# Miniprotein binders against a2bj90: the designs that were tried, part 192

Target 1, 235 residues: a2bj90
Amino acid sequence: MSRSARRKTSALNTVLRVVEVFASIQGEGPFTGTYSVFVRLAGCNLRCPFCDTRYAWSLEAGKPLGVEELVEEIARYEPSLVVITGGEPLLQRHPLNSLVEGLESLGLRVQLETNGILPAPARDEQLWRVYHVVSPKDVPVRVPGAKLHPSWVDYARATGRAWFKFLVANEQHVREVAEYVAKLGIPRSRVYIMPLTPEKLDMKELLELHSRIASLAVKWRLNFSPRLHLLVQLP
Below, E stands for the ipSAE of ESMFold2; O stands for the ipSAE of OpenDDE; V2 stands for 0.75 times the mean of E and O plus 0.25 times the DockQ between their complexes.

## First folded at step 22 (miniprotein)

Design UX8 (at its last look DockQ between E and O 0.96; V2 from the best seeds 0.88)
Fold by OpenDDE base, look of step 22:
Structure UX8 (fold): chain B 235 residues (1-235), chain A 83 residues (1-83)
Amino acid sequence: as target 1 above (235 residues)
Amino acid sequence: SPEALDEAQWLLRLARIYQRAAERAARRGDYDKAIFYLDLAVELLEEALELFSNPEIRKQIEQELQETKERIEKFKKKLEEQK
């Protein structure tokens, strides 16, 4: 392949469809409390009925941004973590690898949020080096067409850089999560349960729900993810 | 037990949280989201029903459960009308 063909393929992998970029606190998962820049990518391969970011489902909802420009924008916030989220970030896998390379070159830590339907990173991808929080959509709540790709279990075992986050409402959901992760051979230390919260929940009800699910996490020997941003009224 | 009663009362409160969320979604035309939250409410009401021994409370939960199921079917029809 000529130098020109490599440059053209590199140029095609340099644009992301981005919905929003903002600074906040990571409210969920293993990095809860971390000052973070969130990059919400456009496009999703699911249509979860409970999705709070439906505006990100279409690729057209995102603006095209160059990877270099986006790296510079992110760096200005001096984040302790860059959280790449969206609909499904791995739909933009090629330019996303370029973004990760740029961010890592600045010494920035990166965490990806994914639904786990698409294959985990391969060893030759820049995405292999970052942290991943996988949110399966097949258990306990079943979204049509959702299935965790088996490679995420292998990636978690190989790297120790993946966690699995599950939305739960009651003890039955927690049981289903426990059975699911046991069947897949996912260590409980890598599993987070998180309250399934509707929008505009009263703070008293929100706190009670957090307390109930946290108690179940202890009972079932699973990690608890708050929705800290909702508790502290941040984005 | 007092603990079982506390849990049952919580499950009822949580079911009603999801029912309110469903009604908010339905008012926006998000019938898929409304159905999702009502399905959760059904699960929680069924679980609460197993924990309550009081016949009057059980009767109230059974009624609320039936009304919730009827509401789901209504929203399913509305969702199909949008396609």
Scores: ipSAE 0.870, ipTM 0.949, lowest interface PAE 0.5, mean pLDDT 94
Fold by ESMFold2, look of step 22:
Structure UX8 (fold): chain B 235 residues (1-235), chain A 83 residues (1-83)
Amino acid sequence: as target 1 above (235 residues)
Amino acid sequence: SPEALDEAQWLLRLARIYQRAAERAARRGDYDKAIFYLDLAVELLEEALELFSNPEIRKQIEQELQETKERIEKFKKKLEEQK
């Protein structure tokens, strides 16, 4: 395809509904510790009771922002990683693919956070090459309607670009996660368990919960995800 | 055993962490979040109860469990009033 055709396609007037853009540290999952720019997209297809970003549930909570403008704003931070989160970012799939195209053209690494209800990327999507952290909400926390789309397992196997992260409080939860991922054929090397932390824990409680869940991760031979941003008090 | 006692005591501490989180959520009017955390606390108290043999400790846990279930019903009513 000619460069002229690519320029015309990338000049499409696409708009994302964006709640916030900010720099911080990725505190969870395989990229823990990475200097990141977070792009929080509006809209969610779930109403999780434990959600700590309820302000992003409605698509109307986002301000319209042109994709080209957003790429320029992100690039000015000089991030090591761009984290696209939300709500559920895949609700804005078409303009999201345009954003990814712009970020990839600048050589920026991109990671998406998703609840996995909508299908994994197809090979012809810009999202195909993005890293994904998939957080299913049907085990152990059991949010109604939160069934993981089976394509995420196939995508993870085909690309090595997806990991699965589960909130857990105790060993029974970890057992449920282990059974779930075994049934779906998700290798344990792709699985993270993470402490189910309510807001406003004191540091002693936060550290003990991390310690207990980390010990379970070792016992069950799963990866452990901290919530590092809570430990270091970053957004 | 010492390991079972440590686990049982941790389950009780964690249940209380979630109970406090539920009260904070309820003060903000987030009764769905409050119920979610209290349901977790019930699970943890039930697990802890299975690990204790001492009758006095078991009675204390059973009382806390009953009180937690009563709070769940109270918050369910408040959630319905918000609908």
Scores: ipSAE 0.858, ipTM 0.939, lowest interface PAE 0.7, mean pLDDT 92
ESMFold2 (binder alone), look of step 22: mean pLDDT 88; pTM 0.883
ESMFold2, look of step 23: ipSAE 0.844; ipTM 0.934
ESMFold2 (binder alone), look of step 23: mean pLDDT 88; pTM 0.883
OpenDDE base, look of step 23: ipSAE 0.870; ipTM 0.949

Design UX9 (at its last fold request DockQ between E and O 0.95; V2 from the best seeds 0.88)
Fold by OpenDDE base, look of step 22:
Structure UX9 (fold): chain B 235 residues (1-235), chain A 83 residues (1-83)
Amino acid sequence: as target 1 above (235 residues)
Amino acid sequence: SPEEEDEAQWLLKLARIYQRAALRAARRGDYDKAIFYLDLAVELLEEALELFSNPEIRKQIEQELQTTKERIEAFKKKLEEQK
């Protein structure tokens, strides 16, 4: 009688603290326009003054969800992309790797959004295989305690699966971004500038700000990220 | 130049957008957010001031800068009172 070693799939008992799950269009970065399920994880290692998701800063603001349950919930939306965001998703790195494994097993594409403070994925992590949009908080706007971890530059070079997104208000901010990425050896093709939009802009002001920053992106030979969800009034 | 004037007018408009955002934040007690947007408004007003040659417009910008800086200090005080 052959003892079939039941590999206990230890992956089944990982729990994430989740603030919200919703379907929308990816409004930002290289996947703009993609029908996406957003998973907003709880907890952040920053306190950005301009943050529009302050309710996600505490881990306690999230509900505990099992990885399997969350994979099933995401799959019901039939997404073209799963966007993992939050405060800082990499604060939940271990269960997040299990989530990625589950999603990839269903053939779902995954994009992570991170502030880039924590180390990039290692080659043995499931997170190594997914797309990453890194949003540094040290340039041009300086958030206390923000520093881009250098491993993100190495990850971007090794995999081609990382992009860097910067909030900007004027040409001086765009100049600072251009200098910063040049110094770090980040290719301009991997750099996005995005309008620094305050809450409750009217549509006319929002469009004008987008136009001004898009023109600067062309002038400085950088990619432009819209806030498309704001322009089309989606979540 | 007409292009510099257009840019200067835009910078003023954007500064005022951030000032309005700051006031909305301050009304909610979000003084950290309010200070952040006022600091951005100061930078934009200073840049606009360099582009304007008209003495009347320059005087208006200087007054707006002074008022904005005073408001930042008032909000810093309120932020410390919340700690």
Scores: ipSAE 0.869, ipTM 0.949, lowest interface PAE 0.5, mean pLDDT 94
Fold by ESMFold2, look of step 22:
Structure UX9 (fold): chain B 235 residues (1-235), chain A 83 residues (1-83)
Amino acid sequence: as target 1 above (235 residues)
Amino acid sequence: SPEEEDEAQWLLKLARIYQRAALRAARRGDYDKAIFYLDLAVELLEEALELFSNPEIRKQIEQELQTTKERIEAFKKKLEEQK
């Protein structure tokens, strides 16, 4: 293989289509409260009606950025956590593995957010070593075309680096989640329920919904995820 | 019981939260989001109906359900027009 061909291949593997990069607090899941840099990748394989990031659905919404440049930009924030989100980040799997390699070489902790339709990382992928918060969309919210790939359960058991997060509005939804995770063999300790919050809730409504869902989490012995960034008014 | 009454009132309140969210989404032309929130409101109203025995309250909830279902159908038509 010539140097020219190797360089072209490297450029294709080192470019991501990125919608935005910003610093904030991780507001959801097991890393709630952590100072984070968010990298929102373009493209999604779902069209969830409740999605608040519809601007990331199309791959053309992202700008091509070199992985080396992106790693350097992220590092300048000195984050405690790098959160890779989107759309669906696994649509850009190969260059994503290159980004993860670069971030890990700097000792940066990485968390991926995924809808779990595409398979979990293989052992020889850089993504194997990072944390994953998997948000299945087939229960309770029943998005058409959503189906959790079974490899995510195997991955979670093998590595201890995946958790499953579900949007819920009421106890009936929590019951559906409990039945779903039991059938799939997902331990309760890896399950989070999170309030299904629409836009423009006043603070009293937001707090009351959090309180109700948190009480259900205790009742059903599941973990509770806030939407902390909404409570503290961060992006 | 006080606990059942509190739950029933919360379900009504939450249904109305989602109804308001649906109307806001519809004003922006997001009819798929609007329908999603109205479907949630229907679920919550049906659950609340099971907890109330008072006929006047039950009649009000049933009317609210009917109105919400009619709104869902209207928004489905709007969503199809966007195709």
Scores: ipSAE 0.862, ipTM 0.941, lowest interface PAE 0.7, mean pLDDT 92
ESMFold2 (binder alone), look of step 22: mean pLDDT 88; pTM 0.869
ESMFold2, look of step 23: ipSAE 0.852; ipTM 0.938
ESMFold2 (binder alone), look of step 23: mean pLDDT 88; pTM 0.866
OpenDDE base, look of step 23: ipSAE 0.869; ipTM 0.949
ESMFold2, fold request of step 24: ipSAE 0.850, 0.860, 0.846; ipTM 0.937, 0.940, 0.935
ESMFold2 (binder alone), fold request of step 24: mean pLDDT 88, 88, 88; pTM 0.871, 0.870, 0.869
OpenDDE base, fold request of step 24: ipSAE 0.856, 0.856, 0.859; ipTM 0.944, 0.945, 0.945

Design UZ1 (at its last fold request DockQ between E and O 0.84; V2 from the best seeds 0.88)
Fold by ESMFold2, look of step 23:
Structure UZ1 (fold): chain B 235 residues (1-235), chain A 99 residues (1-99)
Amino acid sequence: as target 1 above (235 residues)
Amino acid sequence: SEFLRIAKIYQRAAERARRKGDYDKAVYYLYLVAELAEEKGDLELAIEYLEKAAEIAQRANLRQLEALVYDLLARVYEALGDKEKAEEYRRKAEEIREG
C-alpha cells in the first residue's frame, strides 16, 4: 500500500460524525437500568415512519470528532456501559472500530445498537468483542428494505454477544416475531419485544402500552424490553 | 376495554402527527389502529382508518406507506369476502412497488 493511501486510510479511521454524547440510563434490552454514556452517530440507511431520532438521519447532522478526543470525553463520565447508537452506527464502521479499540483499552464496556442490515462483525474487527442489540425493521413493523443480514444470527451463535429486539404494537406482531425467530433459529432467551411508543405520550398512556406488551411477552414466553428512560423521564 | 384504550393512544398520536405535518407518522399510526381493529374482528372499522391513511399518504406522496396501507386493505376485504376489492388493492400495492 502506498504511503499516501496508507495515511488516507488512517485518517478516515480516526474521525466520526457524532450527533450527541450524553449520560443516561440504558432503558432498553438486556442491559436495562445500566448507567451509560450514549454516543449517537450520524447517518441512517432507513427512514422508518415511527423514528423518534430523525435528527440523526443525515451524516451532515454529525459534528466531526476525533476518536481519541471522543474516547477521553466518554471516559470522563465514568460510565458502566458505553452505548453506540444513531442512526445506523455501522455506516461509519471503520472509525467505529477505532473508537471501540480506544474504549476497550480503558476497560470500558461497549454495546452497539443496530438495525442489522449491514453485516455482523468479522472475527478480526474490534466490534467482534462488544455486545450488540440488533433491531430488525422488516418484521413485524414492515419497513421496506430492512432485511436482517443473516450473519447476525451466525454471530450471535458463535459469540453469545447479540440479542434481538423487536418493536411491536399488537399480538399479531408478537406472533410474527415468534414465527420469524423460530424460522431463523434464534432462541427465545435472546429475543426482546418492546412497545412501539409514539412521542409525547403521558404517563398513563406509556404505562398502558408497556402493560399490554409485557403481558404479551409473558404469554408468548419472550423477554420484555421497557423503554425505561421514558418512564423515568430521562433522555 | 383494553383494545379501545390502546387504539385511542395510536389514534391520538396520529392526529398529533397530522397537525404537525408529520404525515408519515400519521399514516403509520392509523395503520396500527387498523391492525388493532382487525385483530378485534371489527373489519369495517379497520377499513375506515385505512381509507383515511390512504388519503393522507396519497396527498403527501408517501408511496411506500400507501402500498403498505393497500396491503392491509386487501387482507381486510379478503376477510370480508369482497374478492374484487381485495384484488384491486393488491394490484395497487404492486404497481407502487414496481414503479
Scores: ipSAE 0.899, ipTM 0.951, lowest interface PAE 0.5, mean pLDDT 93
Fold by OpenDDE base, fold request of step 24:
Structure UZ1 (fold): chain B 235 residues (1-235), chain A 99 residues (1-99)
Amino acid sequence: as target 1 above (235 residues)
Amino acid sequence: SEFLRIAKIYQRAAERARRKGDYDKAVYYLYLVAELAEEKGDLELAIEYLEKAAEIAQRANLRQLEALVYDLLARVYEALGDKEKAEEYRRKAEEIREG
């Protein structure tokens, strides 16, 4: 490879397409209630009918940001957690590993949100060290083109740093999740169910869905993920 | 009932989506209402919502969501004991996936 090709590959590993950076509370999964900086990356490999972040589906919706600049921006918020989300963050895997390296060098904890279609981190990736919340879109919500990559089960077993957050709308979905995780050998302690909430619900409708799914979580002995940010009217 | 309240949430969401031209969301939320109807044993109501979902999906050329609707129609008709219609909808779903 020519010196020019190496410089171009180096530059590609140092720039992320970012939709937004903001501070809030992590509203979902095992880190619910944590003061967090959210980094929403651009691009997604799915087109979920229920997606509330459709503006992030195109890579062109993101601005190019340098990894170093982004680390400095994140650090100014003094976060208890950095949440990397988007469409699908792992579409930007190479510069994302560089971002994680920068954040970890400052002692910041990192949590990735992923749809689990792309392979889990390998041991030589910086992404191996962080926390992952995998939100499968095959079960039970049957999004076309969704399939959980099996390496996420292996990663969860090897590291204890992965959780699985399933969207559910009814008791059949909760049953399907329980059967699916049992079949895959995912321990129930790592499984969260979260209500599938349409956009523009009123607070009464939002609470009705939360109450129903929370009751089903107890019945089926699964963890419950709220959408806390929606309940407390944060971003 | 709790069922009717939850079903109404998704039904209203589907109608909001349809009015905005968000047909993929409309189809999917009608599908979720049909699953709730199936869960309560109201298979006729499930069919009504799925037929509406199929019509929207077909008109909007949402082939993969149309196939998903046909999968549930097949399951509901099988539960009703109508094996002929169950097989018809299984075939329709497969024709979309093979094409």
Scores: ipSAE 0.905, ipTM 0.959, lowest interface PAE 0.5, mean pLDDT 95
ESMFold2, look of step 22: ipSAE 0.898; ipTM 0.950
ESMFold2 (binder alone), look of step 22: mean pLDDT 87; pTM 0.852
OpenDDE base, look of step 22: ipSAE 0.894; ipTM 0.953
ESMFold2 (binder alone), look of step 23: mean pLDDT 87; pTM 0.856
OpenDDE base, look of step 23: ipSAE 0.881; ipTM 0.948
ESMFold2, fold request of step 24: ipSAE 0.893, 0.890, 0.892; ipTM 0.949, 0.947, 0.948
ESMFold2 (binder alone), fold request of step 24: mean pLDDT 88, 88, 88; pTM 0.864, 0.866, 0.864
OpenDDE base, fold request of step 24: ipSAE 0.899, 0.903; ipTM 0.956, 0.958

Design UZ2 (at its last look DockQ between E and O 0.89; V2 from the best seeds 0.89)
Fold by ESMFold2, look of step 23:
Structure UZ2 (fold): chain B 235 residues (1-235), chain A 100 residues (1-100)
Amino acid sequence: as target 1 above (235 residues)
Amino acid sequence: DPEFLRIAKIYQRAAERARRKGDYDKAVYYLYLVAELALEKGDLELAIEYLEKAAEIAQRANLRQLEALVYDLLARVYEALGDKEKAEEYRRKAEEIREG
């Protein structure tokens, strides 16, 4: 078989468990405001009590999709950014690397969202070349078993392609984040604090949490992440 | 002053909504956040009130990891009260859950 045909046959058998694919804006972190296609992968290695995407926790929640089919679906949206999220996308690491290869071949810009428990990409992975927003869940929100793998700090330093985003609810949380990132040597320019927002808040409540955390971000010299999609009522 | 109460009410209302929907882990966690905020502002009695409610829900719903988290914060609240014996008691309770 030709090289092209071999690649097609291989991609047809590489499968991801996908919960949903949809267009929206990236509402959080360094790429806030970017027209994006979100690919939510099934499966998570955490059960965060505040999780708003519990429907993605089980691998069985995902529909099996071939990587080639998925690349074509994503491309039809003409996104400025492809956000791979989940659950925890790195639980499907091998086919995820194939997806990244396909997206890269079309010149599409990719960002991964991860809780950082599994190791950062190795240099020989396609994931090495994409952007990462790492959201540790051990500090300050204290989710059990959620320790950040230390390779993420090394990866961020080596590549400049990772940022760290922390959910916070109060100033003690922000102090803990500041101490944590200082201990790990993560520069403040790579750190975002984001309000922990329960579901079903009215706009006044939502803005109040945003205002409080934004004020703390200024006080502590950290970047602020909104949850912009909530403010503008997008998925 | 009112900000603390407004924020506490946001999480308290969220906890009640979660409890009514049967999302007991969310309910416990949001009550825990109310208590953290109360401790931050030195309202130790309010912190204990919300933590005792959170512990009751966690116990009934068999949420052991969250129950241990609640006991961790109770220990911190009693430390702030100067009650070293109760603080140690709650630390031991949390440890026992994590071991067993």
Scores: ipSAE 0.886, ipTM 0.942, lowest interface PAE 0.5, mean pLDDT 93
Fold by OpenDDE base, look of step 22:
Structure UZ2 (fold): chain B 235 residues (1-235), chain A 100 residues (1-100)
Amino acid sequence: as target 1 above (235 residues)
Amino acid sequence: DPEFLRIAKIYQRAAERARRKGDYDKAVYYLYLVAELALEKGDLELAIEYLEKAAEIAQRANLRQLEALVYDLLARVYEALGDKEKAEEYRRKAEEIREG
């Protein structure tokens, strides 16, 4: 490889397309209630009809930020957790590994949000060390082009650092999730169901969806993920 | 079921808001979710009504993959009604979209 090719590969490994960085609480999944810095990465490999972050679908919607600068920005918030989300963060896999390395060097805990279409981290990736919340879009929500990559099941089994958060709107969805995770050999203790909430609900509507899905979670012996940030009116 | 009607109305209103904004993919999908709820409650006529509306929006907006998803559910509804001919028609329509 020429010196120019190495410099281009090094530069590509050090820049992320970032939509937004903000502090809030983690409202979803196993880390609900944790004071977190959110890093929303640009670009997505899906076009989910129900997506509430459509502005992040294009890579061009993100600003290029250096990994070092981003680590410094995140560190200023003194977060209990760094949540890397976006469209699909794993579209920026190489610079994302560099970001994780930087954050872990500061002793910061990192959680990735992913749709699980792209392969799980390999053992040699920095991403192997972090927590992952995988939100499949094939089951039950049937997003066109969505398919859970099987390596996420293997990663979950090998590391214990993955959880699966399924969007659900009805009891049939909860049944399909229960059957799907049983078939894949995913422990129920690692499975969360979360209400599929339309945008611009009032608080009564939002609570009603939460209440229904929480009741179904108990009935089906699955973990419940709120959308706590929406319930408490945080970003 | 009062709960069903409330939840159905949430997604219906969301679909209408999406349609008014030109978010046709969201509109189709939320109507699809109303139809799934109707099917869950055994209101097959209501399921058909929402799916026909969803299909019409999907067709007009050229949302072929969502149109196929609507046809899959229409096939299931007609199968539940005992109309095997229509069920197979909608299966074929969904397959034609996915193979094309």
Scores: ipSAE 0.900, ipTM 0.954, lowest interface PAE 0.5, mean pLDDT 94
ESMFold2, look of step 22: ipSAE 0.883; ipTM 0.942
ESMFold2 (binder alone), look of step 22: mean pLDDT 87; pTM 0.854
ESMFold2 (binder alone), look of step 23: mean pLDDT 87; pTM 0.853
OpenDDE base, look of step 23: ipSAE 0.888; ipTM 0.949

Design UZ3 (at its last look DockQ between E and O 0.87; V2 from the best seeds 0.88)
Fold by ESMFold2, look of step 22:
Structure UZ3 (fold): chain B 235 residues (1-235), chain A 100 residues (1-100)
Amino acid sequence: as target 1 above (235 residues)
Amino acid sequence: DPEFLRIAKIYQRAAERARRKGDYDKAVYYLYLVAELAEEKGDLELAIEYLEKAAEIAQRANLRELEALVYDLLARVYEALGDKEKAEEYRRKAEEIREG
């Protein structure tokens, strides 16, 4: 079997459960402001009470989509960044690695958003080469069963391709984040705090939360992540 | 502290919107956040008020993990008030939920 035929056969056998694909701006973390295509994968290993994307919790919420077909759809948007999110994308790890391979073959930059419960990529995975924004949910927001897998810290150290983003609502949360990252040896340059934002806030409320958490980021010498897409009213 | 009041009102309104919509887990969690803010400012009685409301909703909606989370904070707040008996009572209630 030729390389082309083998590759096509493998891509057709690899299916992702996809909730939605859309263009927008990356509104959070180190790539804030980048023209992006978002791929929301179905399935999550958490049931966070504050989740805004509950429609992605069940794996059955996703439409089965072949990796090759998905790569072509994404490419039509001509994105500067492909953001793979969900649910929890690492629940579909094997076909996700195939998607990453296809996107990288087209020279597309890829970022993954993960809650960090499942292990960081191994060196022989396609996911090893992409950027990761890891959002632990055990500290400070106390979601049960959300313990960060320790391999993410090792991965960040080895590759420089991971950042840690924490939802916070108050100064005690920020203090807890600071203590947590210090204990794990995560440098402040890799840490973002982001306001926990309920749905359907008006602009004044959004700005108030952003202002409070940004002030705390300065006070605690941590990076601040906005939720820019909310401020500019994009998905 | 006007900032504290403004932030607390944001989460309190979000809790009420969630409750009316039937999103009881969101309602409980946002009330929990209001209580954390009250605790941070030393208003322990206000924290208890919000936590008791959160606990009632969690119990009625059978939200056991959130109920335990609310009990954790109630224990912490009662400890800060110097009521060690109530603090231990709520720690035990949370532990019993997590054990099954």
Scores: ipSAE 0.882, ipTM 0.942, lowest interface PAE 0.6, mean pLDDT 93
Fold by OpenDDE base, look of step 22:
Structure UZ3 (fold): chain B 235 residues (1-235), chain A 100 residues (1-100)
Amino acid sequence: as target 1 above (235 residues)
Amino acid sequence: DPEFLRIAKIYQRAAERARRKGDYDKAVYYLYLVAELAEEKGDLELAIEYLEKAAEIAQRANLRELEALVYDLLARVYEALGDKEKAEEYRRKAEEIREG
């Protein structure tokens, strides 16, 4: 490889397409209530009908940011957790590993949000060390082109650093989740169900959906993920 | 079930908002969710009504994959009604979309 090709590959490994960076409370999954900096990466390999972040679907919707600059920006918030989200963060796997390395060097905890279509981190990736919340889109929500990559089950078993967060709208969805995780050998303690919430709900509607899905979580012995940020009117 | 009606109405209103905005994929999907709720409650006629509306929007918007998803549920609902002929018709329609 020429020096120019190595420089281009190194430059590609140090730039992320970022939609937004903001501080808030983690509203979802095992880290609910944690003061977090959110990094929303651009680009997604899905087109979920229910997506509330459609503006992040295109890579062009993100601004190019250097990893070092982004680490410095994140560090200024003094977060208890850095949440890497977006469309699909793992579309930017190489610079994302560099970002994780930078953040971990500062002692910052990192959580990735992923749709689980792309392979789980390998042992030699910096991403191996972080927490992952995998949100499958095949079950129960049946998004076209969605399929959970089997390596996420293996990663969860090997590391204990993965959780699975399923969107659900009804009891049949909760049943399908229970059957699916049983078939895959995913421990129920690692499974969260979260209400599928349309945009622009009033607080009464939002609470109604939360209440129903929380009751189903108890009935089916699954963990419940709120959308806490929506309930408390945070970003 | 008053709870069912409340939840169904949430997704119905969301579908209508999406349709008005031109978010046809969201509209189809939220109507699909209403149909699943109707199926769960055994109101198979209501499920069909919402699925037919979902299919119409999907067809008009050329949302082939979502159209196939709607046809899968139509097939299941008609099977539950004992209409095997319509169930098979919608299975074939879904297959034709996925093979094409």
Scores: ipSAE 0.878, ipTM 0.946, lowest interface PAE 0.5, mean pLDDT 94
ESMFold2 (binder alone), look of step 22: mean pLDDT 87; pTM 0.847

